# Ledger of designs, part 7: VH-VL binders against Protein ImuA (imuA)

Target 1, 244 residues: Protein ImuA (imuA), of Caulobacter vibrioides (b8h429)
Amino acid sequence: MEAGTRTPTPVLSFGEPSIDGCFPGGGLPLGGWHEVTGAGLEDETGAAPAAFVTQLIRGLTDRKGGAVVWVARRADLFAPGLLGLGFPAARLIQVRARDEAETLSLLEDALSTQGVAAAVAEAEAPDLTAGRRLQLACEKRGGFGVVLHRRPYGGRAGGKPRLVSGSASFSRWRIAPAPSGPPPDDIGLGPPRWRVELERCRGGRPGGWILQAQEAGHGPHPFRLVSQLADHDVAAAEAGRRFG

## First folded at step 7 (VH-VL; framework fv_guselkumab)

Design a56 (from f2 with heavy chain Y32H)
Fold by ESMFold2-Fast, scan of step 7:
Structure a56 (fold): chain C 244 residues (1-244), chain A 122 residues (1-122), chain B 111 residues (1-111)
Amino acid sequence: as target 1 above (244 residues)
Amino acid sequence: EVQLVQSGAEVKKPGESLKISCKGSGYSFTRHWIGWVRQMPGKGLEWMGIIYPGDSDTRYSPSFQGQVTISADKSISTAYLQWSSLKASDTAMYYCAREGYDFWEGYYFDSWGQGTLVTVSS
Amino acid sequence: QSVLTQPPSVSGAPGQRVTISCTGSSSNIGADYDVHWYQQLPGTAPKLLIYGNSNRPSGVPDRFSGSKSGTSASLAITGLQSEDEADYYCQSYDSSLSGYVFGGGTKLTVL
C-alpha cells in the first residue's frame, strides 16, 4: 500500500490535550521509535515501565491486523502482566535474543516486517548509527518502535550508559509507579497508576502527569489523566525558552 | 567520505528511452534512501521520487508517478532514473541525493551527485 | 509553482546582512516539520547549508544562520561576501502531499 514513510503522522494520541499538546503532530509518530526508562534506579529493575509501555501500545492492538513483537534476552516476568492488562495474546510475538546486539538487530527486523504494528526491545540505549537504522525501519513500514531500558532484578545491563544524550529517538520517557486510587466500592486496590515524565521529544516540549490505566472497551485511549505535575509546567516553560 | 557519482550528459530525441545512474560510495548504500530531483533550465528544484535500495521500496511525487521509473541495484551501489519515452519538456538537470537522517533534524538531503544534464530536442 | 514561498531575489553589498524568508502552511512548516536550506553556486549541484532549522554542517561559516517560527523560516547571512552569490532554496516535508517540498529559490546578488 501507500504508508507515508516520511510523515510522522498518523500518530498515537493519548486523547488528552495537555499530553498531546507536547507533540508537534498531536501524538507519538507511528513511523518512529521511542525510549522508555525507570525514573530512578529501583524503577529500572521494576515492572512499572514495561506495564506502561504495554498499556501505551494497547491502542494499536485494538485495530484489526497488526502484530506486536517483544524482544528480550529474558522474558520470565512478561506474559502474565500483559494478559492482566487486557492485551490480546494472539497478537503478541515474544522473541528471546542471545545478547544485546541481537536484541537491537531483531527489533530492526521486526520493524521492517509487513504486518508488525509495534515492536518493543528490552535493551540499553542504541548508539546513533543503530538508532538511525531503527528510525529508517520504522519509517519504511510505519511501525511503532520502543526501546525499553529495563534491568533484570539483581542484574546489570553491562557497562553501557543508561541513556544517551542526543539520541535519535523521537521521545524519551521516565516512568515510576504511583499510588493506586481508591476502588469504587472501597474493596481492594484501584486501577494501576504511573508517574509519567516526558523528558524530551523532537520538536516538542517536556511534561509530567499522573496517569491511570483505562480498561479495555472503555474507549480507544489507554490512559485517563489523574493530574498534571505542577513542577513540569515550570520545566516545560524553561525548556521552551532554551530550545525554541 | 560519502560520494554520489552520476552518469554523463545525454542528448536524445523525443520518443527515445533513457536510463541514467547514480553510484554511491563511502557509506552503507542499503541503509539510506536515494532521492531524485529535477531542475529545469532557469527553474527551481523539484522532487521526483525516492528509493530505499535495501528492498527497492520506491515512492514518487504525484507529478512524476507513471512518468519515470526509479530503481536500484544494491550489488553495485547504484540507483537509476529511467524514461520509456522522452519529451522535450524532460530537458533538465537531474540530481540524485542521499537522504541524511538524524531524526532530531528531520528529512533532508545531506549529499548530492554532480548532476546529469539531459537535453531532449529534435 | 513551488509549495514554499521565497522572494525571487535579494541583494546586498559586501559586509551587509541579508535575510531570505520561506513561508509555508499548516501541512508543512506549520506542522513542525523542520526547514533545511541549500546553497547552489553558479554551475554546481546544491549543497546542504542549514539543516534542522538552525544547524550548520561542518565547513559552513557561522555567518549563515537559520530560524523558524510558526509557518515561516528565515535564512540570515551576515558579513556578506562575493562568494555568497548563489541561489538559495528552503526545503521541508508536507504531510498532505506525503513528500518533500522546495521553495522556489532566491537569487542572491552581491553588489
Scores: ipSAE 0.007, ipTM 0.441, lowest interface PAE 13.0, mean pLDDT 79

Design a57 (from f2 with heavy chain Y52W)
Fold by ESMFold2-Fast, scan of step 7:
Structure a57 (fold): chain C 244 residues (1-244), chain A 122 residues (1-122), chain B 111 residues (1-111)
Amino acid sequence: as target 1 above (244 residues)
Amino acid sequence: EVQLVQSGAEVKKPGESLKISCKGSGYSFTRYWIGWVRQMPGKGLEWMGIIWPGDSDTRYSPSFQGQVTISADKSISTAYLQWSSLKASDTAMYYCAREGYDFWEGYYFDSWGQGTLVTVSS
Amino acid sequence: QSVLTQPPSVSGAPGQRVTISCTGSSSNIGADYDVHWYQQLPGTAPKLLIYGNSNRPSGVPDRFSGSKSGTSASLAITGLQSEDEADYYCQSYDSSLSGYVFGGGTKLTVL
C-alpha cells in the first residue's frame, strides 16, 4: 500500500475567469496571507470589509473543515448579516488581543496551528519581518490568513498617507459597500454587494469588480460577479504601456 | 520514494535514559512535520507529538507533554524521541510518521517508519 | 482509552461485506474535521488506507471505501479476503485537545 499524493498549490476559486485569471494558480492562494482594507472612513465604509472577509471565508468553510480564528482588540465581530449568510458560527473562535503586537502574534500562532483552516486579525499593516513570519506560518499548515485594516471609532483617517507597500502579503484588497441587489420576492433588502479592488497580487495582476453574496447551498463559490470595473481596466492598461 | 527508517530495538532498565531515531529520505525533510505514535503491547495507537524539522517547532499531546522530548537534526534528516528516565510503563512499539497535508482533505500520516520496540524491565 | 469509538472486533467470511464504525463528538468529527483510516497487518507498521473521509491512496483496492455523516465515519470492505485480516484505526483532529486523535482500533477476523 502506498501513501496518498499531496495536492499541489491549494487555491480558492471564485468561479469567475476575470477574477481567477488574476492569480498564477487560477485562484486565491490558501497557504498564504492577504490584506483587506476599507476604501474610506469607518463611518463611510462601515462593516463592509469585515462582511466581505467573512463571506470569503464562508466559501472556504463550505468546502473544508477546521476552525476559523478571529483576533481583534474590540468586540464588534458580529457584523450584521454574518450568521444570515450561512457562516458556520460553531467553527468560529473569537480571541481578544490587548494590543497591536499581541494581535499579530496571536494571528501567527493561529496560522501555524494544526486544524485551523483560516485566521483573521484586525490590525495595522505588519512590517516586512512580521509579514515574513506570517507567510512561514501559513506555509507550515497551509492556513489562510487575513489582516483586516480598520480605522478606529472617533479617529479621522484623513491624516498623512501610510506607506504599507512593503508588506509581504500575497495580495491586497480594497473594499467598499455597493448598493444591494433586488430582494427575493421584492421584500426587504437584497443580498449585499461590494466594490472589490485587487490592488496588488504577488506574481499576478490587479483587477476590480462589483460582487454580490451568493446564498448558502449554491456550490463552493461565495460570490457572483455583477460587473467588472472599467477604471481598474484603464489603470492596468496604463501600467502595461510600452516605452517608445 | 519516501522512506522513514528507525533505529533498532532497545532493552532498558527503569531509570535509564534513551534516545531513538527516525531518518527520512526521498523527500525534502525540512518541509514536512514528523510525528511520533506509541503502541503499547496489544493496544491501540496514541499520538505523542510532532516536530517541524526546519526550525524544531514541536507540539505535544497533553498526555505526553513533559514525559518525552522530540527533536530533529535537519543536517542528517533525522528526528528523535528521548526519555530522561524510563519507566516500565514506557514498554511499547514507537513509530515515526510523516504528516501528509492536503488543504481540502486534512492532516493524516502518509508514510510510516517500521517501528522501534522499547522494552523496559527490571 | 481513545477519544474516537470503534467496535473492538468485527468478523466476516470470504467474499462478504463488513463495515467498521468510528464515532466522535462535536469537537472532532462533528466539527467537520476529516477522518482518515489506517490498516495494520500483523507484525507491521500502520499504512494509510483512506484519507479525507473517502479518498484511496495509490495501490489501495476499490474494495475499501470510506464515508462520513454527522459525528460518525465508516470504513466498508467488500469482497472480504483473508489478507484483509488486520487491525483498522480511524483518526481525526480534536479542537479541544489541539491534536490528533485515534480510535481504539478494530480487529477484523476473516473466518
Scores: ipSAE 0.010, ipTM 0.584, lowest interface PAE 8.4, mean pLDDT 82

Design a58 (from f2 with heavy chain D55E)
Fold by ESMFold2-Fast, scan of step 7:
Structure a58 (fold): chain C 244 residues (1-244), chain A 122 residues (1-122), chain B 111 residues (1-111)
Amino acid sequence: as target 1 above (244 residues)
Amino acid sequence: EVQLVQSGAEVKKPGESLKISCKGSGYSFTRYWIGWVRQMPGKGLEWMGIIYPGESDTRYSPSFQGQVTISADKSISTAYLQWSSLKASDTAMYYCAREGYDFWEGYYFDSWGQGTLVTVSS
Amino acid sequence: QSVLTQPPSVSGAPGQRVTISCTGSSSNIGADYDVHWYQQLPGTAPKLLIYGNSNRPSGVPDRFSGSKSGTSASLAITGLQSEDEADYYCQSYDSSLSGYVFGGGTKLTVL
């Protein structure tokens, strides 16, 4: 594939029309990079964004060979629960970075590396120039990039979201944990669920859903749709369109 | 500031070899493709090929495959266009250009060298 | 021969509007590949004028605009000035050639 004008046709389909319909290509582009952040305070969000990203990338690894590179400034080991849904640990390469600049540089290097299918960096939002370099790297190799904000900064509930309007990311996601639905005495049981909000998508539209992790071998997609967040997301989208 | 500086004009005879250069500065040389474009006297632009210097990945136009060699030396931020045996039909202005990128707007050439005039005559 | 078709020349008077067409096929513009435009002043290298069908780089006046529909694209220049006298080239990507393609160029004369 020569460097040239290319509409990314390889996509990761969620298998759900309400989600896939948000994207101009009918799914999440593989040759691009995305931003994922938590929806609230650390005690409410926890490891939910990281778990969502690992489940999403497990879906990619079922369709594409190659390594998955995870860059972070902390050498955190994945909780057993993150790997329990069939994430291919043998394909995971964890890399420690010294600081923010090195984290983004290593992400760009990973995405530019032959044999890397996806790369995740736990970092703050790249500026526009860095974001365009990441997108170029993704297009050259067909790689899937994620910038993950595991913990949004905030002093109180509903803290101010970080401004990332200048980034060249394809999409921005906001993730929170969602209740499993069992009685309160059984709240720890079953596969994880997320409240998933697509805040922005280039050439597409926002949306929101409750998604549940799908265990490996139990269907062709990494998530099962539990419900749409139609009332909340429609109201938010209409307010944004009217005032922005 | 992004800048591409090309080597000076060349006057050659048919059958001679030639290697012209394009030096990039003001950006990360290994992270952008560099293309070569030919313009014969009084004619339009023809894309010849491109190289990604970070990996020396090269792509050629079908019309130029096997006619020229594109290479790069990332240690000195320089791309090259080379002929093993020049022909009179190679007389042209040769431009190098950096490929820009915007996610939805595709690939285009956002910065151009000043050009190298190559004259091949007997 | 050029893969993208442009008129060889176009002319207008100062202050007028002129439009330059760029016609492709199903393997390039018709396959939804973007069209970019370059301006080449006499004796100089080409300069990026429009990218991604309709976007202007910093420093390009809003008198220049681009559009794309079906298998064709257009460059519009309003308020013509003598400094606009140049050759204009469209460029896209062709899937059947797996590479970049240029139009034949249009010489703009300001009367």
Scores: ipSAE 0.000, ipTM 0.426, lowest interface PAE 14.1, mean pLDDT 79

Design a59 (from f2 with heavy chain D57E)
Fold by ESMFold2-Fast, scan of step 7:
Structure a59 (fold): chain C 244 residues (1-244), chain A 122 residues (1-122), chain B 111 residues (1-111)
Amino acid sequence: as target 1 above (244 residues)
Amino acid sequence: EVQLVQSGAEVKKPGESLKISCKGSGYSFTRYWIGWVRQMPGKGLEWMGIIYPGDSETRYSPSFQGQVTISADKSISTAYLQWSSLKASDTAMYYCAREGYDFWEGYYFDSWGQGTLVTVSS
Amino acid sequence: QSVLTQPPSVSGAPGQRVTISCTGSSSNIGADYDVHWYQQLPGTAPKLLIYGNSNRPSGVPDRFSGSKSGTSASLAITGLQSEDEADYYCQSYDSSLSGYVFGGGTKLTVL
């Protein structure tokens, strides 16, 4: 069946034209998998990539219902991000993996399971064969997959932008923390913010933004746009990533 | 200024245990991996393994897995390389090195200790 | 055995150009992992010379340059000086070993 006669694939919209316009379908396709990595050292990025992914899938679970499976070797690192974002803990199934190969295998199993809306694995970038298996698993159930490289050194072999074209992932993201917004009541830190860079998107274009977490009752989307990254901000981020 | 200072030279007999050290200063010790590299006399560099001092996660080269133990004490910004039973073939210069980070440019060693010479002979 | 292959030695006269090759495989340089270069002067610890295929740390002269193509990388040194006499090592990452790999080293003699 030709693409022109197909029904539109469902997408996860950010509700922001500068972001959604980067994707050929106007959002992240459901029934696909994506790569997310930190833009700096673990101590600097901390839980920011995991928190970003958690906030992203929060909106998805309300639309589809279903469980979210999180596969990791380091359960403790996820807990602070979950607590800070108000994610519905009853929908989360955390699975501990022993090694890298088991992590990807468990991710594939989760995405192939009835009732699982999304699955995240903290793992090295899968090779083309593993990536194709993940994509097929997502397509069968309409599941949303994420491979998260939380610790750059733990996932050394993957996630860098110079990887050859033809990766089975739909999109590749780099996440760093950004200074939190002012608190609504002048108490505490205020909502978390991220420096979000879309490095690659199949059939789409790259982009960058500062995004802020939005509480569930304050709008239809999990993020609000703070600013688009300008050329000077991108240059500053590149300079800041260098050893010096 | 980033500096890695290693412990002094060691002369040991086969079967003895040994623990050598590498103290970091001038940076946040828990934010960088520390690697160990062996150089046998007149030979090239061999990566042995690395440790992330923030949580003591280790990775070893397949050739050194089970042969040595790498550890760190973040309270004194010091990494360690340890043998339970030395062999004559362990005679070498041992370097510690800090793994640099530039996300776009990959992973490299940006600062090196001066080296610890270990001589194992009967 | 070293995983990356370098010539054991190269030589040149002052003012000349030399090139040191580093050959890998599909699991390292061929998998698009970056190549880094270290200089080891006699009796000293290695020093970072080139990182990320072609970038120079502060203090490294521009007569040192790096490049990468396919499964191989090269270090070029122009305007050779006597103080360049040293061992040079390439280094990358290998996905099958999940770790760092070094070349066997190249001894540069300035005649």
Scores: ipSAE 0.000, ipTM 0.440, lowest interface PAE 14.1, mean pLDDT 79

Design a60 (from f2 with heavy chain I50F)
Fold by ESMFold2-Fast, scan of step 7:
Structure a60 (fold): chain C 244 residues (1-244), chain A 122 residues (1-122), chain B 111 residues (1-111)
Amino acid sequence: as target 1 above (244 residues)
Amino acid sequence: EVQLVQSGAEVKKPGESLKISCKGSGYSFTRYWIGWVRQMPGKGLEWMGFIYPGDSDTRYSPSFQGQVTISADKSISTAYLQWSSLKASDTAMYYCAREGYDFWEGYYFDSWGQGTLVTVSS
Amino acid sequence: QSVLTQPPSVSGAPGQRVTISCTGSSSNIGADYDVHWYQQLPGTAPKLLIYGNSNRPSGVPDRFSGSKSGTSASLAITGLQSEDEADYYCQSYDSSLSGYVFGGGTKLTVL
């Protein structure tokens, strides 16, 4: 067997054992691409999937130099509130594409570009050939790729978390907004929260959580665990880890 | 309550153009996909495609790509199915249906129009 | 041909149990896409009967039930009644077609 297969793979850790334990390497591989999908209609889900992806990539940018490229067919993705999460706006390059094929092509180009640490594209699920090209681009430069589906499964509204074969992505996520906690000393809104479902992970296991944004300066990781979802408890995750 | 009301029956000759309609009410029209389903006489249901009226994103079944045009006018909460040149084989009942959803249970057609019968004969 | 396979007909007497099968492949039901069922009474539009493999919309009697296993799904009707005489269609999603697929339909006759 190859010694190289036993070396640690660079990963983006959540810093939470119930989440990191779902992944073979203890986190999301940096030399790979991932899918993130909204759990409902865009009007009802709002900016929650994009905010989740932004917060996730903020964790990467705290540890790794380079640009973040965001490819989308529309300019309304970034609200002023997303910058409030402490994402370094100076590192963000926004690129507008006219159609899905151009969006995926630009994502592949970004991931193959020297000096790009991460790239996100708003697009539908790539076919296996396109997905393999994205994976090779990520492996070549150690880049972190995200395909953000505003509409799950090729434009279907309100898709559910299901295991689907045939994707070349490392992981697939379903994101919905969750009610923000009230601040303890104020009547204002608390930090944003998400209902986060890990639908599939190559070589790993699915899971689900309520996560809260970590504010800049309040910890090394982008999220804090609020609770685990009933169908994805710690005991099930630990049993799977021990027995393969 | 959610209602989808379709236009009336049509009798056409081969080569003629046709546009039929489906008007939604009782919900936010721009927030749900509307699909079209064909049922040829004595046959089963065939999904043709659907449209998201909020941005007019449209998708077709491979069997119907290039054969029909699906469109919507959100100002009057109406979706359309259109042929540039009808064939006798287009004779069928055409249904519009709203795609409902549940986070845990997926996506399904939760409301259906009454159907529009299209007869194409010489 | 339909992408999902159903028997063309099934029959039963009042009070009996009937089962309607729906067989798919690795690109649809076998890929863990949900199965939904529609009832079409003579001369009417289809109506949602079962969604998400086994759930009933409000107003659907509990004698209708759905299940899914592997590449197949089943609709069971217990306590069969004359008003159940209709065509029944299964529906799922197919990843290779990137779209919805229906079964060929099953005509239920109440004898």
Scores: ipSAE 0.000, ipTM 0.442, lowest interface PAE 13.1, mean pLDDT 80

Design a61 (from f2 with heavy chain I50E)
Fold by ESMFold2-Fast, scan of step 7:
Structure a61 (fold): chain C 244 residues (1-244), chain A 122 residues (1-122), chain B 111 residues (1-111)
Amino acid sequence: as target 1 above (244 residues)
Amino acid sequence: EVQLVQSGAEVKKPGESLKISCKGSGYSFTRYWIGWVRQMPGKGLEWMGEIYPGDSDTRYSPSFQGQVTISADKSISTAYLQWSSLKASDTAMYYCAREGYDFWEGYYFDSWGQGTLVTVSS
Amino acid sequence: QSVLTQPPSVSGAPGQRVTISCTGSSSNIGADYDVHWYQQLPGTAPKLLIYGNSNRPSGVPDRFSGSKSGTSASLAITGLQSEDEADYYCQSYDSSLSGYVFGGGTKLTVL
């Protein structure tokens, strides 16, 4: 009567030991929230962080069959190229927020909603209280949360970022574009590739890789490993500031 | 084994400068915040500020902002606390401590140095 | 002086239970920031005793336990022993100060 029972939080396996080995559970936790940021300013990284997130959650929704909620203050988060990755457009619910506080509130609402498999918000780092609320929402529904930063912390032209009480996500990723596919012929056709760095993971360890998008129906995992980054390159990704 | 080793006791006069140290070992020094905590004789603990050695980002308690400087040299895994001009009211035990972190448990001081006693008297 | 309020002293007999309170406000414990507890034996540096409201580090006996409710937290010590004589400090984070705050400390005396 009184004592409830719980099932373990599911994980997303990349199918690659060098990546899965970074996580205490052998994969990326799904009942939690994560941060993804660009490796440089928006001009340098373009749509690469959003494309990486899109590919990751496409793999998740192919398995789970739920809706994806994407919260942004601008409608241009999705370029035609992102939809060309085979993203399930029919499952995408785009929501426009008016400001930062509404963005995080809508993210929490989405993650608490039955039938939502994943929710993404373009936002600054939540404080500790907001981060806890997001995690609780993820745990209640088994949802996958992402806070997407197109620009790294401190990428503001006019000054330093505001110092606030920081609440770290379960994991923090740094994404840059990498040259796509095989050498070009008449036209540069190849699957997109990313330089992917795991900067931090709760109870785990950092890592870095070059990953390529898997085509729909090719295999059970959203990415194919192209190469592992050298230790010195991975160490350069340790910009683990408390409020970063 | 995580260890923080602080510099020895100091006896100074008002107006003198001072820099004390805290050397970390047994862990990745650039991946953890180091905090500084003051304990005046017979009194409780007061957080002064912190530094992230990986990029030298510093945070200060409002009570200590402008009164001390916190710095670190990651090449020798050492953090520092510095005064440009000591006052008699700076007489205290000073601790450095590593800030352990877990997303749900927040930041807590999981390993402490042995302390540096600073005595300021005319 | 201190932002978090603790009783200055508490006493108990061997084998008994004692509790030490830590009272905060809406900008710290009431804002859902975790409470951590430290034990300081005479002449030594503080040692982490409880983190994240109720978790014990490796090597801390289960007779030490923590809890949090509203704007307050409590440290409970059961089966009190003479070696428990020490000062105990609670610690949290305060959003108004953008920094860590400690309680004033509680001196535990074993009768």
Scores: ipSAE 0.008, ipTM 0.438, lowest interface PAE 12.7, mean pLDDT 79

Design a62 (from f2 with heavy chain I50M)
Fold by ESMFold2-Fast, scan of step 7:
Structure a62 (fold): chain C 244 residues (1-244), chain A 122 residues (1-122), chain B 111 residues (1-111)
Amino acid sequence: as target 1 above (244 residues)
Amino acid sequence: EVQLVQSGAEVKKPGESLKISCKGSGYSFTRYWIGWVRQMPGKGLEWMGMIYPGDSDTRYSPSFQGQVTISADKSISTAYLQWSSLKASDTAMYYCAREGYDFWEGYYFDSWGQGTLVTVSS
Amino acid sequence: QSVLTQPPSVSGAPGQRVTISCTGSSSNIGADYDVHWYQQLPGTAPKLLIYGNSNRPSGVPDRFSGSKSGTSASLAITGLQSEDEADYYCQSYDSSLSGYVFGGGTKLTVL
């Protein structure tokens, strides 16, 4: 009788109406997977997408116990960024993958594992079949999945162009670094900031913001809103005219 | 100045155990996978498996899973390949090799040890 | 039997051009995995000759070049010299085996 409202979908709320209002459920669904890409060229984007994902997942680990699995093909340590963001290093399990197929397989395995709250894979966009398998894995355990594209413009030299991924992921984000604010009493850089663009989300609307990292222990949400991007407000309003 | 130095030649009888070594120097040993490659006399190269010394994660070729054990001791920058019971068919040259990585150019063996000849005969 | 197919031998005279083929399948080269080439001089360990289909490590002459198309790759050697006499191996990754695969090797004889 109440099948439609029997179990509400768990969501990660940003605590900001302009962001949460983009999602049908008032936040990012936890039993699903999402895509994050860089907004600029490789040398302009740097580590900003990975740092954004780390901060987002830190917010999740504060609310939900469990491990975070990070699948990548690189031997990089992000310890300096991890320390700066207050991420719980004891919950992070890093796994090295050989290729795209292994990366996605390991992501699927992680999301299907009891005790894993979130899993990230640094990979190219999954095809529809792989994306469906990831979604089923997320639904099975209520896990939060992220496919992180640090090199959005490139295949390998001689690689074939990929078709744009369909609606397999719940949401797709574009991330670029933004200038940090100065600290109140110290010389140096303030908390990191990102230019965050929500390109699409299933059943929702796009948006854009400048977000700042929220310090560990200073509120329940991983980000603080600095400003809303005006060009995305116009785009959202125009899209609404088509919808209506 | 990356170097991989392997232990010396071994002459063994069937049924005996053996452990050979590969010592890395001139790089951060815990940050690179070390692979093992077999070359039977007059034959080609066969990948056996590999280890990431930083956490001792291992991966094996299906043909070698359960036949050998790969391990590493990061305190002395040394990887090992071990047999519990040798067979005459294990007679071969065994190479260790470091797996280099480039994001766009993939994974490849960029440095090789000199090889350890293992002869198994009655 | 090797997973990647190479001719067992190839020969040429000094100054000539030779090519060595490496044929795979849909689970390795055909799946767009990179091809790497190794040179093994008589009595020595293999050495990296070409990586990522067409790149040369420092110290490898530009006489050596690599290419890849479809399920196959090729190593080309121009201006053949006597010191090029060696065994040459191609290597790729195979998704069905979740591991590395080598070609059977090609013995290059300089006449």
Scores: ipSAE 0.006, ipTM 0.442, lowest interface PAE 14.1, mean pLDDT 80

